VH-VL binders against q0atu2. Designs and how they scored, part 26

Target 1, 119 residues: q0atu2
Amino acid sequence: MLDKKARIRTSREYRNVFEKGKRLSGRFLIIYYVENALDNNRFGFITNKKIGMAVIRNRIKRQLRAIVREYQGQVKNKHDIVLVARAGIGKSSFEGMEKDYIAIMKKAGLFARNANKID

## First folded at step 1 (VH-VL)

Design i3f (framework fv_iluzanebart)
Fold by ESMFold2-Fast, scan of step 1:
Structure i3f (fold): chain C 119 residues (1-119), chain A 122 residues (1-122), chain B 107 residues (1-107)
Amino acid sequence: as target 1 above (119 residues)
Amino acid sequence: EVQLVQSGAEVKKPGESLKISCKGSGYSFTNYWIGWVRQMPGKGLEWMGIIYPYDSDTRYSPSFQGQVTISADKSISTAYLQWSSLKASDTAMYFCARLGEDSFPDTGFDPWGQGTLVTVSS
Amino acid sequence: EIVMTQSPATLSVSPGERATLSCRASQSVGSYLAWFQQKPGQAPRLLIYGASTRATGIPARFSGSGSGTEFTLTISSLQPEDFAVYYCQQYNDYPLTFGQGTKVDIK
């Protein structure tokens, strides 16, 4: 799992990202993201009843945390990012979720590689 | 199937230490917050603090910060509430309750443990 | 801290009647408000979360409404098992805070 300082944990922090952030939809994921005034990135994860039963939602959330942790070094610093799982994610593989995460983060300009292409 | 089971009632004297427990079962213990709530005899509910067992991220109510220690042992799916030195004013029912990380914005505490009665008197 | 105030302190109603309980927050909590039921000698039971969403297994006679600072719990066609103390709780901000409770008693 992610270090505690890299997690969004309060309803107020989640609300800030939803109200002030940008929204971008992928195949299985929606991200909301906003620049923060901290020295690090923070991530939040939301899975809702549309995905399926609690056992499926819990599995998806664990897998998303693992993906985010693996790629956190590629993410531009000083962002609060919330991942919202779409209903169809319950039928996705780990590889499918990983691919979608990479694609949406690149499209959002949050990966260093994407920034290098536009400078 | 999803349950929180708390340790039994305690009778203590002022100045004694105490550690009570809350054991989770039927779910992934490390993926949910565990909160502690005090209820003094005949009074309402009072939030003490909360812990995320995976990394022991702990948040205390200002009223309880420095007065109690909340901890967890994820290998046995158990959260703890501890006093170094009990006072008569600590006499109360203590509840633990689960709160999901992904449900923090949307869901209140569920399930609750059955409660641990702590009586502190000379 | 956000102070939660419930009214009335005690509500006397007859079985089959409607009970309406109020909860006020000292500052906006959005929709991050839960309602709990507690019977003597028992742990609290979650009824409503997100101000208006019924928890799993909670009868349809329980409904919640409101947002911001003013919230209401309504129990329609009150059953004998509904006589209990009801607490509201905000989870918008730390510290998490509960109201002082409303006791629903037999008239």
Scores: ipSAE 0.006, ipTM 0.583, lowest interface PAE 9.4, mean pLDDT 85

Design i3g (framework fv_iluzanebart)
Fold by ESMFold2-Fast, scan of step 1:
Structure i3g (fold): chain C 119 residues (1-119), chain A 122 residues (1-122), chain B 107 residues (1-107)
Amino acid sequence: as target 1 above (119 residues)
Amino acid sequence: EVQLVQSGAEVKKPGESLKISCKGSGYSFTNYWIGWVRQMPGKGLEWMGIIYPYDSDTRYSPSFQGQVTISADKSISTAYLQWSSLKASDTAMYFCARDSELWGSDEHFDLWGQGTLVTVSS
Amino acid sequence: EIVMTQSPATLSVSPGERATLSCRASQSVGSYLAWFQQKPGQAPRLLIYGASTRATGIPARFSGSGSGTEFTLTISSLQPEDFAVYYCQQYNDYPLTFGQGTKVDIK
């Protein structure tokens, strides 16, 4: 589970990312992102009613948190990032969501290019 | 003042093209979806589609896909609904409405334009 | 497509009386249901979202209830300005769909 410090929780914090951040769209995900003044990254997750029933939205949210947690060490520090699930995400596989996340984060320049590279 | 202002009434002939507009002001236009709703004379409301102005991500009702084009120009905070070739059956009031699910998914179509009446007759 | 059915088509009520409007979905929409009011010559106005939450500025006499497939809008003490057409809309699934409307008319 992501630590409390790594989560965007309040409506005010979400509004800050939407108002000041950049947006980039993937196949199943949209990210909004802005540099923060903290020592860590924070992530927010939005699954809207258009995706489907509460059980599907809750599954998607859990899976997105798991993906973010797995790749958190590769994300450039000091960013607030909000993931918004697109309507089609309900039909995607976990692997499909994971690939989309990696692609969009690379495209945004948010993955550290040489992170964990021994050479 | 938070508002959506639509273009004026249109009178057209079958086969003509048309583009109507919906301009947002007083809020962050690019951070809200804009939906389009049709109301035929004396009938109820029909959802046509929505667009996210920041990147023009567009979703259509299956009944309207191919019949109309929804677009947006974020530089002037304006969304559009367009027909390449109008039919008499397109005669209706067209409303635009802001969908605020992005801000918490709690408000839904909470702000509406005044409507644009489109009349198509020969 | 989820079909929304409203009843009755027309409801005649005297000012000060309670009005109860029904909305039924052809399949479950959870609590993703909104109610809109429309007066002649005007755009629709959001009254209720999430089946039971009043939108900003909506008087307390309006209340929504229900979940799944059966929903109700109640106006506890009808005022002259409440005579209008009321629409329910599901937003649980694409395409978004509206009911056909209930006209609340003066008795």
Scores: ipSAE 0.007, ipTM 0.573, lowest interface PAE 9.0, mean pLDDT 85
Fold by OpenDDE, second read of step 2:
Structure i3g (fold): chain C 119 residues (1-119), chain A 122 residues (1-122), chain B 107 residues (1-107)
Amino acid sequence: as target 1 above (119 residues)
Amino acid sequence: EVQLVQSGAEVKKPGESLKISCKGSGYSFTNYWIGWVRQMPGKGLEWMGIIYPYDSDTRYSPSFQGQVTISADKSISTAYLQWSSLKASDTAMYFCARDSELWGSDEHFDLWGQGTLVTVSS
Amino acid sequence: EIVMTQSPATLSVSPGERATLSCRASQSVGSYLAWFQQKPGQAPRLLIYGASTRATGIPARFSGSGSGTEFTLTISSLQPEDFAVYYCQQYNDYPLTFGQGTKVDIK
């Protein structure tokens, strides 16, 4: 699990990312990202009823957190990043989500130089 | 100010049509689900359905499916609940409420309209 | 649908005393359980979401606990303004469903 420091937790923090950040859309994810004034990155996750039942939303959220945790050490520093799950993500595999995350993060240029574990 | 404002009280006769409204302000209306809740006189809360204004995705309670129509006009940040033919048994208070699982808060129905009283009698 | 059952129907408590309200689900709803307070002539107000998280602005005397099928709302020290009807609601699956409510009145 992501530690508390690495999480966007307040509506105010989320709003800041949505209002000031850039947006990119993938197949299963939309990311909003903005530079922060911290020494660490923070991640937020949004899953809503468009995805499906609450149990599904919770599963998706856990999966996204796992993906973010796996690659967090390879993300450029000083960013707030919010992942918004798209409706189709409920039918995707974990691997599909991971590939979409990698693709969209690459498109955003958010991975550090010479990052490994990224195909 | 963040709020939901509902249309005024209605007095109708059986067989008449009715459309009541719920207008959101102070927040991004399209990104939050709007639910409708019925409360008959002296009774409890009943979930009727919910709509996502962004694309008008709508879910109904089986008890209200086909009995009412839930819609939204995101251009004016308004959700609607309507009947094609009212019954006396439709007499109740009707509330709209915002589902705020956006912004990662997970707060459910954190904002409510003031309610619309609908009275149906011959 | 998931049936929510609240108990007791009416709870009479003296000011300053502890109030314990129960909510049972016919099947597991995980932690997707909310508590609402409603006073006469007013709209419901969110008290607790996620079974145990207080909504913004809700006094610390309100607390929620439980998961799965059994839930509890506790008011540690009842204040005059707390006399009202309380509803639980599951939002684990559609249709979303409310309990029938518990009326907390003055003893």
Scores: ipSAE 0.020, ipTM 0.703, lowest interface PAE 5.5, mean pLDDT 90

Design i3h (framework fv_iluzanebart)
Fold by ESMFold2-Fast, scan of step 1:
Structure i3h (fold): chain C 119 residues (1-119), chain A 122 residues (1-122), chain B 107 residues (1-107)
Amino acid sequence: as target 1 above (119 residues)
Amino acid sequence: EVQLVQSGAEVKKPGESLKISCKGSGYSFTNYWIGWVRQMPGKGLEWMGIIYPYDSDTRYSPSFQGQVTISADKSISTAYLQWSSLKASDTAMYFCARQIDESGTFDSPDYWGQGTLVTVSS
Amino acid sequence: EIVMTQSPATLSVSPGERATLSCRASQSVGSYLAWFQQKPGQAPRLLIYGASTRATGIPARFSGSGSGTEFTLTISSLQPEDFAVYYCQQYNDYPLTFGQGTKVDIK
């Protein structure tokens, strides 16, 4: 479960990420991301009806939150990041979503190479 | 200030090709969907299609699939709508509009161009 | 495709009077409904999205309500600048579709 302070909550906050941020697409995920003025990262999650039934969308959203939580210590600090699930993600495995997330975060330059090493 | 500026009015004959433009300014062009909407004289609004300029992901209304081509050149922040062969029934006002896809669902347009009047007659 | 039907086609209202416009979807669109205003010779202007959320700069006299298949736009006290054509649009499903419009005329 992500802390409340680590979640993007309002339409205004989502709009800021879309307007000022960069976009990168993976196989199952799109991320929008921008530096923030806070001392922490915030994440947003979007799953639309075209993915499938509510049960599937809710499962995907929970799994994406779990993946983000698992890797949050490796994400460079002070970013707002929105994950948008693409059509087809409902047929993906947990491992497939996890691999896609890692790949796009690395491509964005958002993952620290050595999480246990201070620059 | 967000602004969408469309190309000027066109007068064409049936069978001719045409490409009209919509130039965005005052925002990050690659971060928003651009939609095209047709309004026939005295009629309502019809959605034609949308494009995401970052990767040129394009979606058409079934009524317009194969009838028009939507494209974008992100280096000059411009979207295009083009016909290979115009028909008299293409006579209409054409609007472009900036959209946001907050939910992974296509959101309604939040900024519109001034429109391009296209007249097709013999 | 989802068909949007607006009523009435024309509404004649005096300044200061309340105007109520209806929009019906042929199948559920949840709350993914927007309202636009169009004046003669002008491009449409977004008023309401998410069925009930006012767009930036839109006066408080405009309000939207409804969900599923039945939606309403209310103008609580009509001003002279509000005489226009109003369109609803669903954005729940592809393709996006508009209603045919309601014209709000001065009496």
Scores: ipSAE 0.012, ipTM 0.546, lowest interface PAE 8.6, mean pLDDT 84

Design i3i (framework fv_iluzanebart)
Fold by ESMFold2-Fast, scan of step 1:
Structure i3i (fold): chain C 119 residues (1-119), chain A 122 residues (1-122), chain B 107 residues (1-107)
Amino acid sequence: as target 1 above (119 residues)
Amino acid sequence: EVQLVQSGAEVKKPGESLKISCKGSGYSFTNYWIGWVRQMPGKGLEWMGIIYPYDSDTRYSPSFQGQVTISADKSISTAYLQWSSLKASDTAMYFCARTEGDYLSEPAMDVWGQGTLVTVSS
Amino acid sequence: EIVMTQSPATLSVSPGERATLSCRASQSVGSYLAWFQQKPGQAPRLLIYGASTRATGIPARFSGSGSGTEFTLTISSLQPEDFAVYYCQQYNDYPLTFGQGTKVDIK
């Protein structure tokens, strides 16, 4: 699980990212992102009912947090980023989600081109 | 120290309302689901439902839907289980448990409260 | 709902002996299966999750195996503190469901 300071926590904070941020779609993920006035990045995660049952949505949410945590050192500082899972993510492998995340973050300009996993 | 601390034992009469609590400490309360499990005297474990404290998203077992209400107050890191009208058949030990949320391992219910004994009798 | 069936209901074992507990799911749960230990008057304790991964602090004598519908918990050399009731639980589909429990008591 991500540290408390690295998570978007309130409906107001999510709304700010949706209203003022940029949007980029990948195969399994959509990201909304905006620069913040803090010294750190914050991440939010949304899994909607179209993905499947609660257990599937919870698994995906946990796996997305794990992916974000692994690559946090590659992300440009001072951003609020919300990951929205698309309906098809329920059929994806962990590797598929990870590759999609890296591709989207690089395309958004938030990632180094040769991002590596953090051990 | 990561822990869940539940409210004390309750002795109630049929028809009374009751709200018991489960307070988390030592971790980010809003980052983990909290589940409730019933254990009737001499019986096994029954999953009742689960809540995500950040947005109060709830899921209930069909057996408990409409019989209890699960809620949370994230400002005080506390989850609740509530009955509007208790029945003698509600006599049981009630456990809360932290569900999922370890990004390294994805455990099931890894941290449990000590339990709240609810006795309903005339 | 997915029904979890444990066998045997009661297992009498001597200290140092191997105990093997079975858990069957009415339909596939993949590897989303956990094992819990419960002693009288205590909350359950997570032993195994993901069918075979030991939880933090759980001794190596506890091991889990299986996938799909057939699962086993093995205690390789039973210690006095291991006499308890053991529950399996699937967390693949909602509602989450527990087996009825296997009581491991002293022979």
Scores: ipSAE 0.006, ipTM 0.538, lowest interface PAE 14.6, mean pLDDT 85

Design i3j (framework fv_iluzanebart)
Fold by ESMFold2-Fast, scan of step 1:
Structure i3j (fold): chain C 119 residues (1-119), chain A 123 residues (1-123), chain B 107 residues (1-107)
Amino acid sequence: as target 1 above (119 residues)
Amino acid sequence: EVQLVQSGAEVKKPGESLKISCKGSGYSFTNYWIGWVRQMPGKGLEWMGIIYPYDSDTRYSPSFQGQVTISADKSISTAYLQWSSLKASDTAMYFCARVDSEGFDLSGTFDYWGQGTLVTVSS
Amino acid sequence: EIVMTQSPATLSVSPGERATLSCRASQSVGSYLAWFQQKPGQAPRLLIYGASTRATGIPARFSGSGSGTEFTLTISSLQPEDFAVYYCQQYNDYPLTFGQGTKVDIK
């Protein structure tokens, strides 16, 4: 899972990203992102009832955290990023979510050129 | 049953203050954004602003920033739209509406609407 | 701000006929496009959201299509209660914006 310092935890922090951030939509994900004044990245995750029952929403959140954690080393430092799952994500495979995440992060210019993992 | 009920019609003079209300019921009021929309006589719809009642986080359309104040009282599940000094150009129907996304997600349209409050400002 | 342009301003059709309404966005809004119906003296009613998903209780004769900048609302067999003004609205970016409306009148 992501370390505590790498997670957006408070409503104030989520509002800051939505208020000041940029928005980019993928097939299954929407990201909102903004530079922060810290020396690390922070991630937030939102799943709504349109996705499905609590069991499905919890599975999606867990899988999204795993994807974010795997690619954490590629993300440009000093950003607050909120991932919002779209209604159709419940029918997606893990690989499908992973591909969508990579595509939107690249399109947003959030992947560092000299990342420690896959470029 | 989700319902938004607005206060009754108002007839005012230029320079007077006014505060109209929108009371929500049948859902978790504090967890949905409430928007305000203006419709001038014979014209279309204009978004004015939006508020999250949990903490009164408020965002305004640039056209309405400074012209009106949006607020909420979560203890009575009511949102408000207020003018400090009305103008004749404020004559319009004012609607409140709920954003169809729960929580801080702003990726939503308006799914439930109040019946509207007619405000007439004339000398 | 994203400008929404609807056409035609007024559409005259007979009951039972097909009505097609257009909505254009000044920049891409993805599928974050809604359609509303408004009858005189009433609040707007949500018909379609996500460009093509019917809201709860909306008759099957209403359908939406499109993505990006070009969107269409179709009423396959117009009924007397469908004579109203129709608005499109984008919710991809703030400020939220509506089209000017298309009035559907009896021919």
Scores: ipSAE 0.006, ipTM 0.588, lowest interface PAE 9.9, mean pLDDT 86

Design i3k (framework fv_iluzanebart)
Fold by ESMFold2-Fast, scan of step 1:
Structure i3k (fold): chain C 119 residues (1-119), chain A 122 residues (1-122), chain B 107 residues (1-107)
Amino acid sequence: as target 1 above (119 residues)
Amino acid sequence: EVQLVQSGAEVKKPGESLKISCKGSGYSFTNYWIGWVRQMPGKGLEWMGIIYPYDSDTRYSPSFQGQVTISADKSISTAYLQWSSLKASDTAMYFCARHPDTSEWEGSFDYWGQGTLVTVSS
Amino acid sequence: EIVMTQSPATLSVSPGERATLSCRASQSVGSYLAWFQQKPGQAPRLLIYGASTRATGIPARFSGSGSGTEFTLTISSLQPEDFAVYYCQQYNDYPLTFGQGTKVDIK
């Protein structure tokens, strides 16, 4: 579960990310992101009707929150980041979503540390 | 502040070409769709089409497919609506409006340009 | 395409009275319905989205309700500045479609 402090919770906060932020597309995900004036990162999640039925959208949202939580410590501090699931995500595996998330976060320059594990 | 500013009124003859513009400011232009809406004199609103400026993904109403071209230049935060050959029946007010890429929180057309009046007569 | 039908075509109401505007979709649009206000000579203004969520800066006297195919916009106590044409619009499926409008005249 992501901490309430780490969630984008209001329409106003979502608007700020969309209006001021940058956009980067992956295979299954789009991220919109902007630096915030807070001392922490906040994440938002959007799964729209293009993905499929509510049960599928809810599953995807839960899986994305789990992925974000797992990699939370590697994200550069002071960002608001909104993840938008693309239509094809409903058929992806958890591993596929995770790999896409890591790739787009690295490309956006949002990982503060190397995500690779030491051998 | 978010603002959409459209080009000025146009007076044209049937058969002439025309390109009108809609310039966005105060927000990340490539993060929102720009839609075009026609309003004939004394009539209601008709959706013509929409474009996502980042990649120029464009969706048209079937009634306007082939009648107009919608384009955008993201380097100058400007969207365009153009006709190759105007008809008298194209006389109308044309509005641009931004639309969120998602519907969950932001809804529909939230900011509108002031409109461009196009008059086509001989 | 999804056809949006508004009723009545015109509504004349005294200041302070309640106005109720209806919008019907030919197919279910869920809650992906918006209401716009257009005053003479002006661009449309977003009032309501998601069938019932008021847009930023919209007075509390405006409220929206409904889902599926039947929707209502209510203005609880009309003010002189509410003289306008009101449009509903579905954004559930392409093409996006507007109703034909309801003109509200304030006596």
Scores: ipSAE 0.008, ipTM 0.599, lowest interface PAE 9.1, mean pLDDT 86

Design i3l (framework fv_iluzanebart)
Fold by ESMFold2-Fast, scan of step 1:
Structure i3l (fold): chain C 119 residues (1-119), chain A 123 residues (1-123), chain B 107 residues (1-107)
Amino acid sequence: as target 1 above (119 residues)
Amino acid sequence: EVQLVQSGAEVKKPGESLKISCKGSGYSFTNYWIGWVRQMPGKGLEWMGIIYPYDSDTRYSPSFQGQVTISADKSISTAYLQWSSLKASDTAMYFCATGEDIYSDSGEYFQHWGQGTLVTVSS
Amino acid sequence: EIVMTQSPATLSVSPGERATLSCRASQSVGSYLAWFQQKPGQAPRLLIYGASTRATGIPARFSGSGSGTEFTLTISSLQPEDFAVYYCQQYNDYPLTFGQGTKVDIK
């Protein structure tokens, strides 16, 4: 479970990311992301009704939080990032979601390894 | 079908402690905010606070911060509202409520309401 | 905190007539506004969220409009079961706040 300070939960906070942030789409995920003025990263998670019933949406949300937590040390500091699950995510494996997340975060330039691989 | 069932009416004296409950069913209790709303006799609605049962993250209205404690026991899908020392001014109907927003873990507009718990505090 | 002000305090309407209820926010709440109906002895019932989206099971005669600071709830062809108190609520910022309510009475 992500620490309380690392989570976006209010409509205002989500709106800020959507209005000011950049959008990037993967196979199963869309991310919206913007630099924040805090000393940490914050993550939000959206699973809409097109994915399936509440039990499926809540499972996907828990799996996404686990993936984010696993890689949180690799994310460039001071960003608000919202993950939006696409309809097809319900048929993905955990590994498929994880690979999609890594690919999107690298393309966005948000993984620390991208910053640290410079000479 | 989402249901919230609240504990029964309470009659208390000033200075007594009280804990009322709100039991959720028909949805994933741990993954949606539950809010508490006060309605004093003949008055409107006042938001008191919300709790996210998964990690007991709470947010209080400044008017209620330090006056009440909101908690949850996810093993029995129940949220609680507690007073350490009741005042006559705590006499009110108390509602619990939950919901979904476009942001799926933000239930800030309340779609589903409990039936209410009437709390009467008098000497 | 954001103060929500509803008008009128009481609205007298005959069955079959249109009722229009207003809600004003002290600062912009975008479209993060909900409308509730409350009958005596009952819990509030969600009618509208997102300023204009009708909640599941709510009759088409209820409609919401507005954004920013000015919002309206309209009940077309008012039915006997619609006589109640109506509240608006903003959920744009904490603390969440409700209007004081508009009572819809039979004329």
Scores: ipSAE 0.016, ipTM 0.631, lowest interface PAE 6.8, mean pLDDT 86

Design i4 (framework fv_iluzanebart)
Fold by ESMFold2-Fast, scan of step 1:
Structure i4 (fold): chain C 119 residues (1-119), chain A 119 residues (1-119), chain B 107 residues (1-107)
Amino acid sequence: as target 1 above (119 residues)
Amino acid sequence: EVQLVQSGAEVKKPGESLKISCKGSGYSFSEYWIGWVRQMPGKGLEWMGIIYPGDSYTRYSPSFQGQVTISADKSISTAYLQWSSLKASDTAMYFCARLYDSPGEFDYWGQGTLVTVSS
Amino acid sequence: EIVMTQSPATLSVSPGERATLSCRASQSISSNLAWFQQKPGQAPRLLIYDASTRATGIPARFSGSGSGTEFTLTISSLQPEDFAVYYCQQYEDWPLTFGQGTKVDIK
C-alpha cells in the first residue's frame, strides 16, 4: 500500500497532471506525469468502466498499487504520476502489467540510473 | 459481496459520549477511504470527514473539525465516529460510505445509524 | 467551500414522463460531479459520477450532462421506483459538498 504522502488525492491535483503533464502510452497503461514542487513523488490511479465490472477494476487498482510500491525507489524524485488503465488490462497477467509499467517508466526517463527496488 | 454494516440505533442525553461503528467486509479494508455523512431529520446530506484506514490519515469538513473524532482499526476492518459530549443538535442519521475510484465515487454505503439526543 | 444549488426543490411528474433536474456550482468543478438517489429510510445510491458516467447497475434511462458550473440529470420515461430525492455532489475541492436535493414526486 502506498503512504498517504505518495498519493494524489484530490480531483484538482489529478487535473493538474492531466493538463500540464506529458503523456506516454504503453500496452496496458497510460501515464501522465509532471514535475512537482515537493520533495517526494505522488501517484494516482484511474480505472474506468471500459475495463469491466467494479470487482475487476478493484483488483487491477490493487495490483497497480503493488507494482508502483515495489519499484518506488527507482523513480526520480519530484514527480506527480497518474496511471490510467487501458481497456485491455483486464486480460493481462500481473507480470504483464509489471513489465509494461517498467517499460513506460524507462521510456519516460523517470527511472533513476542508480536507484534500487525498495519492495 | 462488498458490505458496510453499521452499529444499531442510539438514544442518548446531552453531555454523554458515544462511539458508533462501520464494519467493512468483502474487500481489502485498509486500501479504501471511508467517509461519514450526517443527515439531520428532514434535511439533506452533509460530509463530515474521511479516513484512510491503512495509515489512519483523516480529513474533516471544516464545520465538523473538533466536533467529532473519526478513527479506524484495520485489524478488525472497522471505522468509528465518536463524540465526547453529545448535543441535541447531533440528532441525525449517520451513514458511512466507501470511496472506490475518484473522490466522488462512493459506491457502497452502510445502512445508517440513527442517533437521538434528547433530555 | 463550493456551494451546490439544485433546482427545482420539488418536481411533480407522471410515470412515463421525462424528468430534468438541475445542479449549479458556485465555481467551476470541471466534470467532478456525482448524482445520488435516496428513497425514504434508505441510504443514498450512487447513480452518476464524472458528470456523465453511469455507476454499475444503473439503468440507461438515467443520464447526466454538463461541465463547469451547470449540470443536468435526466430521467427518461420515469418509472414508479424513480420517485425519490436526488442529490448532486462536487469533488473538485475539499470539503466535499452536496446540493440541497430535488424531490421527484408523483403528479
Scores: ipSAE 0.005, ipTM 0.553, lowest interface PAE 11.7, mean pLDDT 85

